# VHH binders against Protein AAR2 homolog, part 27

Target 1, 357 residues: Protein AAR2 homolog, of Caenorhabditis elegans (q09305)
Amino acid sequence: MGGALPPEIVDYMYRNGAFLLFLGFPQASEFGIDYKSWKTGEKFMGLKMIPPGVHFVYCSIKSAPRIGFFHNFKAGEILVKKWNTESETFEDEEVPTDQISEKKRQLKNMDSSLAPYPYENYRSWYGLTDFITADTVERIHPILGRITSQAELVSLETEFMENAEKEHKDSHFRNRVDRENPVRTRFTDQHGLPIMKIREGYEIRFQDIPPLTVSQNRVGIEYSDRLYRLLRALGGDWKQLLAEMQIAFVCFLQGQVFEGFEQWKRIIHLMSCCPNSLGSEKELFMSFIRVLFFQLKECPTDFFVDIVSRDNFLTTTLSMLFANVRDSAHAGDDLKKKTAQFKQYLTNQFKWDFNCD
Below, E stands for the ipSAE of ESMFold2; O stands for the ipSAE of OpenDDE; V2 stands for 0.75 times the mean of E and O plus 0.25 times the DockQ between their complexes.

## First folded at step 10 (VHH; framework vhh_7yz9_2)

Design q2 (from p1 with R33W; at its last look DockQ between E and O 0.77; V2 from the best seeds 0.00; counts 0 for: pae E 4.8 > 2)
Fold by ESMFold2, look of step 10:
Structure q2 (fold): chain B 357 residues (1-357), chain A 121 residues (1-121)
Amino acid sequence: as target 1 above (357 residues)
Amino acid sequence: QWQLVESGGGLVQAGGSLRLSCTASGFTFSSYWMGWYRQTAGNEREWVAFISSGGSTYYADSVEGRFTISRDNAKNTVYLQMNSLKPEDTAVYYCAAGDSWFYDESEMDYWGQGTPVTVSS
């Protein structure tokens, strides 16, 4: 994996690259970072020369669903994860400040067990993640779990019983018997199946898209108020909306998490239906077009055809965006030019037809 | 300088058996893990079995229970015993050797020329 890079790049990455130690991970299993994954061998103990910035690391045991995490690596950082066979996940281990020098000496001795970051993918990866910051990751990442499609489900009955046990321990006297409606009956759907939910703390914490207000009079499709409310929830920082769009895409593409696909679609739909914001939010919309362009350009063809394009979401939704920008009295010439170029790219590349309605 | 030479392929009827061999030279065989891959026309090579330098064995789901990988470090040879062969096992079988970081095709250090196996129905 080395040897074809310019010496100055190798020197830079050696001095400034981060390390990931991935200890106890089984052989013949899937391990990956960003765009590339491998089946692990007996020698594998982690990665070296990781460029500073946000990366997505993931793994899979015996064809199990992938599990992964985002991390914003700092120059020279040593990140340690230890695999736990019983829980089928990994845990963080911190490196105390007074042990950093010894750990770096250990890394030199481990060099033959550490695979280098696959540098050929780095520039494309940056284009897919450049709005993501450490704070973005902290806000969205599950508190207790990892990025995975593997459900951390609990029945409503189980959650109720666990909460009742906690309340019993915290109080002197609790009597919650309901003889007319037994607890088990209250926790099933109309077909008798247990009602299930994601266990608290295991959800990916995507920002909710504000709903339309109920029974309001509206002239056409116009979601600018929803956009402004969302931006306020993000502290007024429109870059964090695009960071979430980027995280959602990676969660779907590399993490194989369908909720990422749903959030990605929700953001695109919102952005496509804000004609009154096209002037005042010029940089957001210019950046949105760039982010979406890179996502569609970097999407593997078979993954795109098999999964992303099945329901015509993009053609329907982007038709609204293109019409809104074309017809806007608010949009500047730069935005109109870029959206027209983007429309032409999509038409040529994917043979999509965008009707104006 | 290095060489991996497969042998033992051929035509066999469904339900039959074949034993593939791969003899290595020009590198330190005992330090490498060894593997078998197979490829049908127009498709990516798929992993079949690995054996570590210490002798631990790993199999793809499609062949587990039917195929057995083994190695003889004294003879610099790795074997694949293929039993209960099915028409879907028809492929060119390749021997490979790697650094033990990764088993993926792009990460292998050495490859054999391949030996064809045809399983008639």
Scores: ipSAE 0.156, ipTM 0.610, lowest interface PAE 4.8, mean pLDDT 82
Fold by OpenDDE, look of step 10:
Structure q2 (fold): chain B 357 residues (1-357), chain A 121 residues (1-121)
Amino acid sequence: as target 1 above (357 residues)
Amino acid sequence: QWQLVESGGGLVQAGGSLRLSCTASGFTFSSYWMGWYRQTAGNEREWVAFISSGGSTYYADSVEGRFTISRDNAKNTVYLQMNSLKPEDTAVYYCAAGDSWFYDESEMDYWGQGTPVTVSS
């Protein structure tokens, strides 16, 4: 029974909340914001009463791949998107500042077509994204403004050719490369397959983390140096690391983007293998445990199964974390307690055994 | 007081046809989109078909091509023509009305009591 917000709060949110117009969005399609998605009806033209802050909006037409975007909504902001049926994506429609008042008037007329933000899920969303800032979004969000579950993959060869064509626009060099029968792929993998990459502009711009191999001997793993390098790359702000972890998780959970999952795993693995940093980066680790705990707690059961089924990654990695914290001379009592509670929760909830003898 | 009353349910053989009806009262029928849901014992209710106030129709993948939803605003009635019925179509079918932005079950304003449909192999 999602407790109806007090009328006073509703009024406040109506006045101070942001608006998202999604013009031309098809019916009977998936539309979501943050932790909740719907099948759109006839009257749907967008959302109202969006609380200021970072939100994730996503949609899918029928069985098409999910597309979405992060946006930092300002109080009273009107964001306008237009669905393009031909391209099967959304386009941005800019509202000039001088037209904002007129748009607001229009919104009043459209009120019956705007769905209210689902506040019953706002606490959960806030908990999942409390480290994410506007700067984080700007840093990580794809340049082209869309997060897609199926990234447009292009071969390196194709990209190379396209770039060459752009550079040689002035030179009649008809690179006769029969696009239909690309004979010599310059960029092939060890199996002779074209090397594929995400098209430029569509990439989620996660911070590079060294690849982590789970197969390495558990004994003596110390990645504190890697952690410090990462933190430096993030301007020395450990909160941005957790923000990235949260974005990665949302991209995976709501965006259905595999790269989000991969980045999420990399961050968890890194954080789990830094016993020497447990004292010096106490605040980071305390918050890390909080963030991870909340992510796992709020994760839908089906999603959790997916996480666990893909690689005993989580159990193995967390076992390492728990052992490192337990055995650390540098870890404070508060961190040990929090970690122990987290371990106990996971043991009780999922019947996981973390006792790596 | 608003009311949705379903009818037309019953026993039918696989490959057979059945037509469900739902008659609405107590609200402005023509302003609402209408939908059919179905539920089996122990399972969650699933949507089957929707028809907008304007007459646009939408179907679940499982019933597309076999089921047809229609409405008669003059009679305040929505219909579900079910053809090529399968045993897996066995369920209690519910009529619903919504004036909301979404077709989700939780967003429906009015519900019927349901009519049982049994498809025998």
Scores: ipSAE 0.384, ipTM 0.694, lowest interface PAE 0.8, mean pLDDT 87
ESMFold2 (binder alone), look of step 10: mean pLDDT 83; pTM 0.840

Design q3 (from p1 with R33H; at its last look DockQ between E and O 0.01; V2 from the best seeds 0.00; counts 0 for: pae E 8.4 > 2, off the site)
Fold by OpenDDE, look of step 10:
Structure q3 (fold): chain B 357 residues (1-357), chain A 121 residues (1-121)
Amino acid sequence: as target 1 above (357 residues)
Amino acid sequence: QWQLVESGGGLVQAGGSLRLSCTASGFTFSSYHMGWYRQTAGNEREWVAFISSGGSTYYADSVEGRFTISRDNAKNTVYLQMNSLKPEDTAVYYCAAGDSWFYDESEMDYWGQGTPVTVSS
């Protein structure tokens, strides 16, 4: 029973909240926003009272892969999506500015078909996404506007051919597949298999983690230079790094996108191996611990088990983090305390041993 | 006061058939989507079938092709025709009614007391 928002708040949210219309969405299908998902009924046509900010909407038809999108909702915004049964995807429907008033009127008539945003989960959502900005979404979100659990893969050869066709639109380049001279797949791996990649426009545009430089052959694992390069790539805004971490986590948790998990791990690994940055980037690390702690705390138990079972990554990586913070002369007392608490929590909750050098 | 009363449960041999009925009172039946759930001892309740207020039907994969849900609004009754019953279909079957946007168990407003179905091998 989602704690009934006070009437005043309800009214406020009704007036200032955003709307998501999902037209033609099939019944008995999974529809979700942020932390909550449902099986849709006959009455469902969308959501109302969506608080302004970044949200993640996702859906799955029967056994189909989950598809979703991030969106930064504005106050009073009406976002309209249309389900395409043929393509089994959603499409954007633009609402012209001059029709917004009419649309709002229509929404009133559709009120009974609009489910309210689940505010009981909003606190959790906010905590999981508090660094994510509109700019973050714009930067990371796939260009084609969908986040899919199943990546659309295309061979490099196919992509190359498609691009060539685009460039030569003017030239009757009849792709004569010379059947007699099968165009040797130009792009094969060491096993002779076509190299596959995510089709352009469908990839989540995570920031690449900078590689190790040769000069970093120093005796200990120190990735501070990589961190600084990454931060520079992010415009010097460390908050964008954490935002990306949060997006990655949501993509994994709610989007069921494995690449989200991978990026999430990469970021955690990097952050765990930067003892020389613990002082200079104190705010980042303090917030990093907070974000990670919250993510792990809010993670469903079953999900967590899956993460741990698949990869001892967390235990090993966090052991490094904890040791680095503990032994750092540059880490502040507050960071040490916070990290110690985090360590203790994980030890108690999951019986992890971090003392394993 | 609203009420959902299930009937039709009992003992049946594998391969046999049963027809469950659920009669509603105390609310506008025609406006509600109706569902059947089942629960075995020690397990969570699972969804079996739904019928919307408009008459659209949905089934769990485990019962698809074997079970048929239907409704008679004039009688305020929802039915579950169960054919080709299997031992794994043994459970207490519950009727539920909801009028929300969603078909989730947690979104159901009214529940019956349940009727036991036992399928013997």
Scores: ipSAE 0.698, ipTM 0.865, lowest interface PAE 0.5, mean pLDDT 89
Fold by ESMFold2, look of step 10:
Structure q3 (fold): chain B 357 residues (1-357), chain A 121 residues (1-121)
Amino acid sequence: as target 1 above (357 residues)
Amino acid sequence: QWQLVESGGGLVQAGGSLRLSCTASGFTFSSYHMGWYRQTAGNEREWVAFISSGGSTYYADSVEGRFTISRDNAKNTVYLQMNSLKPEDTAVYYCAAGDSWFYDESEMDYWGQGTPVTVSS
């Protein structure tokens, strides 16, 4: 058969591969994992030989907006999702420990209905996600719902009423009205339409970027204090900042979620404006450049032209990064070299002009 | 040894009908899903219709309600009944067969040589 996997990869997957059962999903619909999507056929009931680690799984019915999720697969794990045609989403199905043997027997009978993971893109996927951990997914992934541009919305009025009723149900004593401190809540916008927000538990839980601290002696654009405060909020782990940048990009590129694009831009802007951190945070900045390089390399041309580059954000923001590294007395030679190579790549590939001399 | 042979193409006035046939040999036809694709000069091939091995049918939006795909496993043949033809339907029509988990063009195992269809206005 054409397209044979290298023997090393086959052996690795034999020992470590995970399974996704995606049951009841309609035919002729979009299903995908990581970089690859397909139109589902009659035979399709899921995937096999999924390498351990973080993956992004997504689907779409009749060109509806994609819905997806991140999952950190353990070696040999069996993940089960069942499609609900009425609600047009999937639900988890737990595999209790006493039923694993029966489930493995079912997998053997289903083997011809399980497509193998598309390994040709595995190295590229790793490069886009290598900072993402199980803890990263748990922190950022919506508690309820899925990664989708179709946010679960609720009116402010409905949310207020639900919260008030929940507080009443939890009381052991009857509530009393305080007429001296009435609460005024605006439920409509300036056009008389209901104010809408994402229902609690459905938002992608991106980290807020700390606001700029006012300083009497600040000179120029310098966000190192914001970077430090962000890193502290992440438990001092700079790898989690890059993991969030990677999740944000995947949410944007594969999940088609614009909020991911906005967070991705916020992180790039922050990182490009920290000249005082270039020495002390060398590993973070070296890794940031690598992460961004792979992200720009993997962006489809039409998506890149129409969305990613349309407002000069990258050229303006990265010009600041390149100038800050070039002019830094504290940045090491390897960071300066890596940054110059990255600048050269972007100039050659996209014909961008970063010179501000 | 496998073969898919399309027939039934030709010249038709707008509003007319054609029936395309595709006869298979050299593989177990009844276990394969079948599809029709079409291609105009200078464009990528586009999907027209699928029929699963179990008989479920699916259509591109541009042809739904006008085209009907069907299969006769006893004759190893898949059909495309094309009604209410438009000049935009002018293309070379290809039959394809697959045994994959997916209906994508890249997942098709066998392809016919194509049969031209011209719809004059």
Scores: ipSAE 0.488, ipTM 0.787, lowest interface PAE 1.5, mean pLDDT 83
ESMFold2 (binder alone), look of step 10: mean pLDDT 84; pTM 0.853
ESMFold2, look of step 11: ipSAE 0.012; ipTM 0.522
ESMFold2 (binder alone), look of step 11: mean pLDDT 84; pTM 0.852
OpenDDE, look of step 11: ipSAE 0.382; ipTM 0.686

Design q4 (from p1 with S100L; at its last look DockQ between E and O 0.01; V2 from the best seeds 0.00; counts 0 for: pae E 15.7 > 2, off the site)
Fold by OpenDDE, look of step 10:
Structure q4 (fold): chain B 357 residues (1-357), chain A 121 residues (1-121)
Amino acid sequence: as target 1 above (357 residues)
Amino acid sequence: QWQLVESGGGLVQAGGSLRLSCTASGFTFSSYRMGWYRQTAGNEREWVAFISSGGSTYYADSVEGRFTISRDNAKNTVYLQMNSLKPEDTAVYYCAAGDLWFYDESEMDYWGQGTPVTVSS
């Protein structure tokens, strides 16, 4: 029974909530925000009563790949997107500040076409994204403003050629790429296949996790140095690491972006292999466990199966985490307790065995 | 009081055809999108087809090309023509009406009692 928000709250949210207009969005298509998606009807023109903060909006036309974006909504903000049928994507429509009042007036007239934000899912969303800030979004979000499940891939050769053409616009060098006789692809892999990359501007700008140093390979799995390097790269703010973990998870879960999953795994793996940091970075690890616990708890069952089925990564990695925390002389009692509870939860819920013989 | 009444269900052989009807009363039929859903025992209800107030039609992938939804506003009736029926189409079929933003089951305002369709192999 999705408890109807008290009328007072509804009124408040109506007054203070943000708006998302999605003009020209096709019918019978998937539209989602945060934890909920719908199939759009004929009257759908956007959302109202969006609580201020970071949200993830995503859509898919028919069976097309999902496209989405993160946005930090301000109170009373009107964000306008326009669907482009030709390009099968959305475009930003800027609302000049001097037109905001007029737009607000228009919104009143469009109220029947605006769906309310699904507040029944807001708590879950908040829990999944509580470390994500506007700065995080700005740092990680693709420059071109779209997160796509199907990365726009371009061959290095194509990119090279395009760049060359841009540089030589002044010189009539018609690089006649004889499309009929594809000249020797300069950039091929070991199999002779063109090397493909995500087109510039479309990449999610995750922080690179520092590689292992050769010297660290001989001793027990200790990645504390890597963690510290990563934290430094993030301006010394450990919250940004967890924010990134949350963004990665959302990109995977809602955006269906595989790169999000990969980054999510990388972060978990790193965090699970830092026994020497368990004392010095206590707050980070406490919050890390909380974040991970919440992610796994709130994860749909089908999604969870997908996560687990992929190379037993999670069970193996978490076994390391649990062992490291248990055996650590530096880990506080609170961290040990929290970790033990988390372990027990997973054991009970998923029947996982973390006891490394 | 609003009412949706389905009819036309029954037993049909595989490959056969059936036409369902749903008659609405108690609300402005022409302003509502109409849809058909189906449910089998123990499973969740799934959408089958929608027709907008403007007459645009949408189908689930499983029935696309075989089923046709239509409406007669003068009669306050929505139809589902089901052709090339398969045993997998066996279910209770429900008529629904909605005036909201989404076609999802939870977003439908009115529901019929359902009409059973059985497709025999």
Scores: ipSAE 0.379, ipTM 0.686, lowest interface PAE 0.8, mean pLDDT 87
Fold by ESMFold2, look of step 10:
Structure q4 (fold): chain B 357 residues (1-357), chain A 121 residues (1-121)
Amino acid sequence: as target 1 above (357 residues)
Amino acid sequence: QWQLVESGGGLVQAGGSLRLSCTASGFTFSSYRMGWYRQTAGNEREWVAFISSGGSTYYADSVEGRFTISRDNAKNTVYLQMNSLKPEDTAVYYCAAGDLWFYDESEMDYWGQGTPVTVSS
């Protein structure tokens, strides 16, 4: 029991494991995949036997902020990244079709320089990522950058000037001036400091949570319309909402990106305030409870105390969820049972009080 | 609203066979992994067999080669074919369902009421 992988999964991985070549990466630095990281040695050149599916790969030079990426590994894939010492990041290197056989032979010669995927962590990783798909990664991953707390920032003034220069290089745009509606752009905040934003293409592309709208009958704490609009934006696929919750959590936990924590909290808050959806969306809510349970179970203790439990967010927000499920005429017995079990787990494990009303 | 209902238990002589059935309702059976567990009075519940949603099968060492788990998604039913039965197989057999890839009793979401199996001799 506990932690064991089904034999079919283990056998599949050995037959179909992928490779990551991480060339030129400095020794005595941090390199990691999923839950395990290493301090690299002189001979480190990558990973072998990576199970097909989505993984998070990251590195840190001499205690610098981590940089990382999600990748959906295909069976037998050879992914090559080349470290650029000047830019302190990595770049893709394509393996031409006529070089595939030679690259595979090179892999055999490099075997002692390739670390095997840490199978002891695979069950935990699967539980934190089982809704994430290649499509999820493609939708959310920054177009130009990497997952990093070291944001690629630009001032509003600089971005404005760069955009104006692009328009000038196209003669068509040089003659387009709206004299009747001139654009007014504020480049400084209330303190006179430059307003900064993430450079276009470098942001993590989390789905926006639809704004609250005024009900014709009553305006209260009922976000089901927001949930339905979000699900519509996700193509009607509720699993993609949970996939985003999972990728947001991984971005926070392993990527050390605070924006991931904020999106994670936004999704939990939305899900906790949808009493009218508890019957019609029962599988989503059942799966949400499971996803959140694994996320809270897998937090390292010091990380949990310092960050996840520091404010009253989870206590306040989950109190609303628990009350909404308890009081629902629409929630099924299975959802009420699972939610009550989750509430009891949190109460026992973290000494939180959800019944102080 | 969900149910798991076991059937097919009974009294059988050592060396005999029984086929247990477990019919599910109230959840999407084809998406769930299914398992069988057994328990004797005063003892801890013991895992017997598991079948993934995709049909891959796994067995406890004590029953491998003698028991076969299978599923029929069209009938929402999981089966346990028990051959070459031994007196130590005497127990109440429980069906369980979970939506995780891993085998683990703590990961099962739904449990049946159990069907008794007695193996004489």
Scores: ipSAE 0.000, ipTM 0.179, lowest interface PAE 15.7, mean pLDDT 79
ESMFold2 (binder alone), look of step 10: mean pLDDT 82; pTM 0.836

Design q5 (from p1 with S100Y; at its last look DockQ between E and O 0.01; V2 from the best seeds 0.00; counts 0 for: pae E 15.7 > 2, off the site)
Fold by OpenDDE, look of step 10:
Structure q5 (fold): chain B 357 residues (1-357), chain A 121 residues (1-121)
Amino acid sequence: as target 1 above (357 residues)
Amino acid sequence: QWQLVESGGGLVQAGGSLRLSCTASGFTFSSYRMGWYRQTAGNEREWVAFISSGGSTYYADSVEGRFTISRDNAKNTVYLQMNSLKPEDTAVYYCAAGDYWFYDESEMDYWGQGTPVTVSS
């Protein structure tokens, strides 16, 4: 029963909602926004009635890797993307301020080619992204403006060479890369394989968190110092940590970006290993539980299976969280109650056993 | 009142061919994209093929190269030529029409009652 928005709301959203034009987007391709994706038809030219705020747009041509972007839409904003068939990606088309009126007129003429934002999923989207701000997006979003499931990897050697060429543009330094005698890759791993990294500009700029391993999941681990350092790095705004957690989750869930999953895990692990911070950062932990609960609740079953199958980290890590909160003298009654409810929910829903006794 | 009526279903041996037809009435056929879906008992309906109002064709990976969708606007009819049929193709086949932005099942406006196709091993 796709709950038809009241007509009044529809009208309001039509007038105040943003527009996304996706020009030249191929047919029978995947196009998505936030929680919903479609196969595009011949009439598809974009979206209308997008509520103001942060959204995630993504697409995939046939079996190609998914590409997407976050955008903070303003009321009445017209965002224009153009699909490039040759590069198999989208390009930004700027709309000058003086042309906005004309574009609006064009939009009226294109109304039949613009799909409405799926409001049936908006509540879920809002719940999943309520900490994400424009500043968060600006901080984390790749510089080149695309989030790709398959990041362009470049060898450190290649990058080094490219940079050297840029620096020596003036000097005829014919890097005679004797293609016949492949110069020993300067940057190899322990196995002799080239060290690969995400090409500059394509990386999601997550805040650096020390890598956490499952082996470190011992009873008694205290990472409060790491948490405080992270919070300082985020300007002392704990909401930005949760925003990052939400972005990471969306990147994984909708963007199919593995790095999103990794960052998501790191954040959860960190938060689960801070018993000494449960009192001092009460608001953060209360909201953390809320965010995580909502993420797991809204997660598709198939996706959840994937999460659980890939790493038993979630059950182990959450067991630590539950134990830490339960046993904490600093944790307030509210946090204990909320955490207990969360634990019970997971036990009931997924039949997880958190009793590490 | 709009109507989609499928025909051509039946029993066929593996490796055989079958041609389905769907005749539309009650709407401007030429303006609509037409599609074929199939459903087996207990499973979700899956799309098989689409043909746009402009005549562009699209197929599911499972039927690509074996099935051909076509339309005759003069007859208000869409066809599905099914070649090299496999037991896995056994399903009720549904004709659908849509004038929306997306080819998803939920975005189709009109549906036929379905025609059963059984492929025997």
Scores: ipSAE 0.397, ipTM 0.702, lowest interface PAE 0.8, mean pLDDT 87
Fold by ESMFold2, look of step 10:
Structure q5 (fold): chain B 357 residues (1-357), chain A 121 residues (1-121)
Amino acid sequence: as target 1 above (357 residues)
Amino acid sequence: QWQLVESGGGLVQAGGSLRLSCTASGFTFSSYRMGWYRQTAGNEREWVAFISSGGSTYYADSVEGRFTISRDNAKNTVYLQMNSLKPEDTAVYYCAAGDYWFYDESEMDYWGQGTPVTVSS
């Protein structure tokens, strides 16, 4: 693949670098940013020379699941996190604006305790995150928790009881029970086990994919109305859909969160089943092909074999995409060209067969 | 069938400003990364600036703080605002479009014909 970043771009990114102070983090633990991680030493206090833009920062104590966060760094920004040993997570600390000059002076004294951002990883990282903005991060990132596979679960019965108690306290002087339409909630699955869900505020806030509204055989699949409803929910900004696809992939790949893999698959399936949108949404589909190509190119071999390719999802789903683009009267020549190039890449690289007409 | 057409070049005094425009047709403009390159006679083409499909901007050190790249997807146009021009900025300026994973001139899919810029001392 690809060419190299010009030396002038590389120099610009490192000269405008941001700082992350990660205070109190234990030695002999994993700490990482983007595609690089370190085993921390006793003197580790954070990162320096972080280029402006979105990055994924993560850590792991001993053999615990990773916990991480996305942040859109501004040039020269100083971000401070403090590790809490009792809770085994980190907390934000604000740097007051009148203390920025003093904090920068302190950073000079800490230079040997700060690991530099690995600029060679930036090219690959940019390709995985180039649609993600600060607004994207704010919309999707968990309100209370961090990005982690270590689930904060609660039973539906416990959540129901907590919500009922909250409603009762808030309406102390008046009762608002609807006796004509009582709510019946199932607290157990078909096996009699408690139904569990992620505690409120701890979920990654992925956009809901609108439900399928039609029943058709496999030949007549058309999801363009689902796509349009999703785009409207995103304020009409198709770039936010691809940003979510990128966040979902990074959550899975670097954050080790299976929920990210599920959302990634849902988006790919939706995009592959919209033949009537290939003309009107040409920019979205062109960008989708590029985003997916880079994601598949960057998958580690063991990860790809063991998880991504073990079922028929990609071969089945992308066969529909390739056929829809090939046969479209609406798709432009550039979309057809890039889609055919992508199909050929997958055929050659992975020995996949998409000729199942 | 595709086309990139540069405009806005010309003669300008040192310290002055020019705005270059590049209008695209025949491909899905918003899906492409856009860049500006420049070339003097007998030299290799030099990268000047890039703007991603998502709007992120990057600059060569020699122009940082003086040049601004921007795009208007509704008009299929990329711009290069060139301020505080120096005689060293004299070159033919080329607009280019490419896929995200192609970063050098050999990897750009589409090139314009170029617009000359001359900065007098």
Scores: ipSAE 0.000, ipTM 0.235, lowest interface PAE 15.7, mean pLDDT 79
ESMFold2 (binder alone), look of step 10: mean pLDDT 81; pTM 0.826

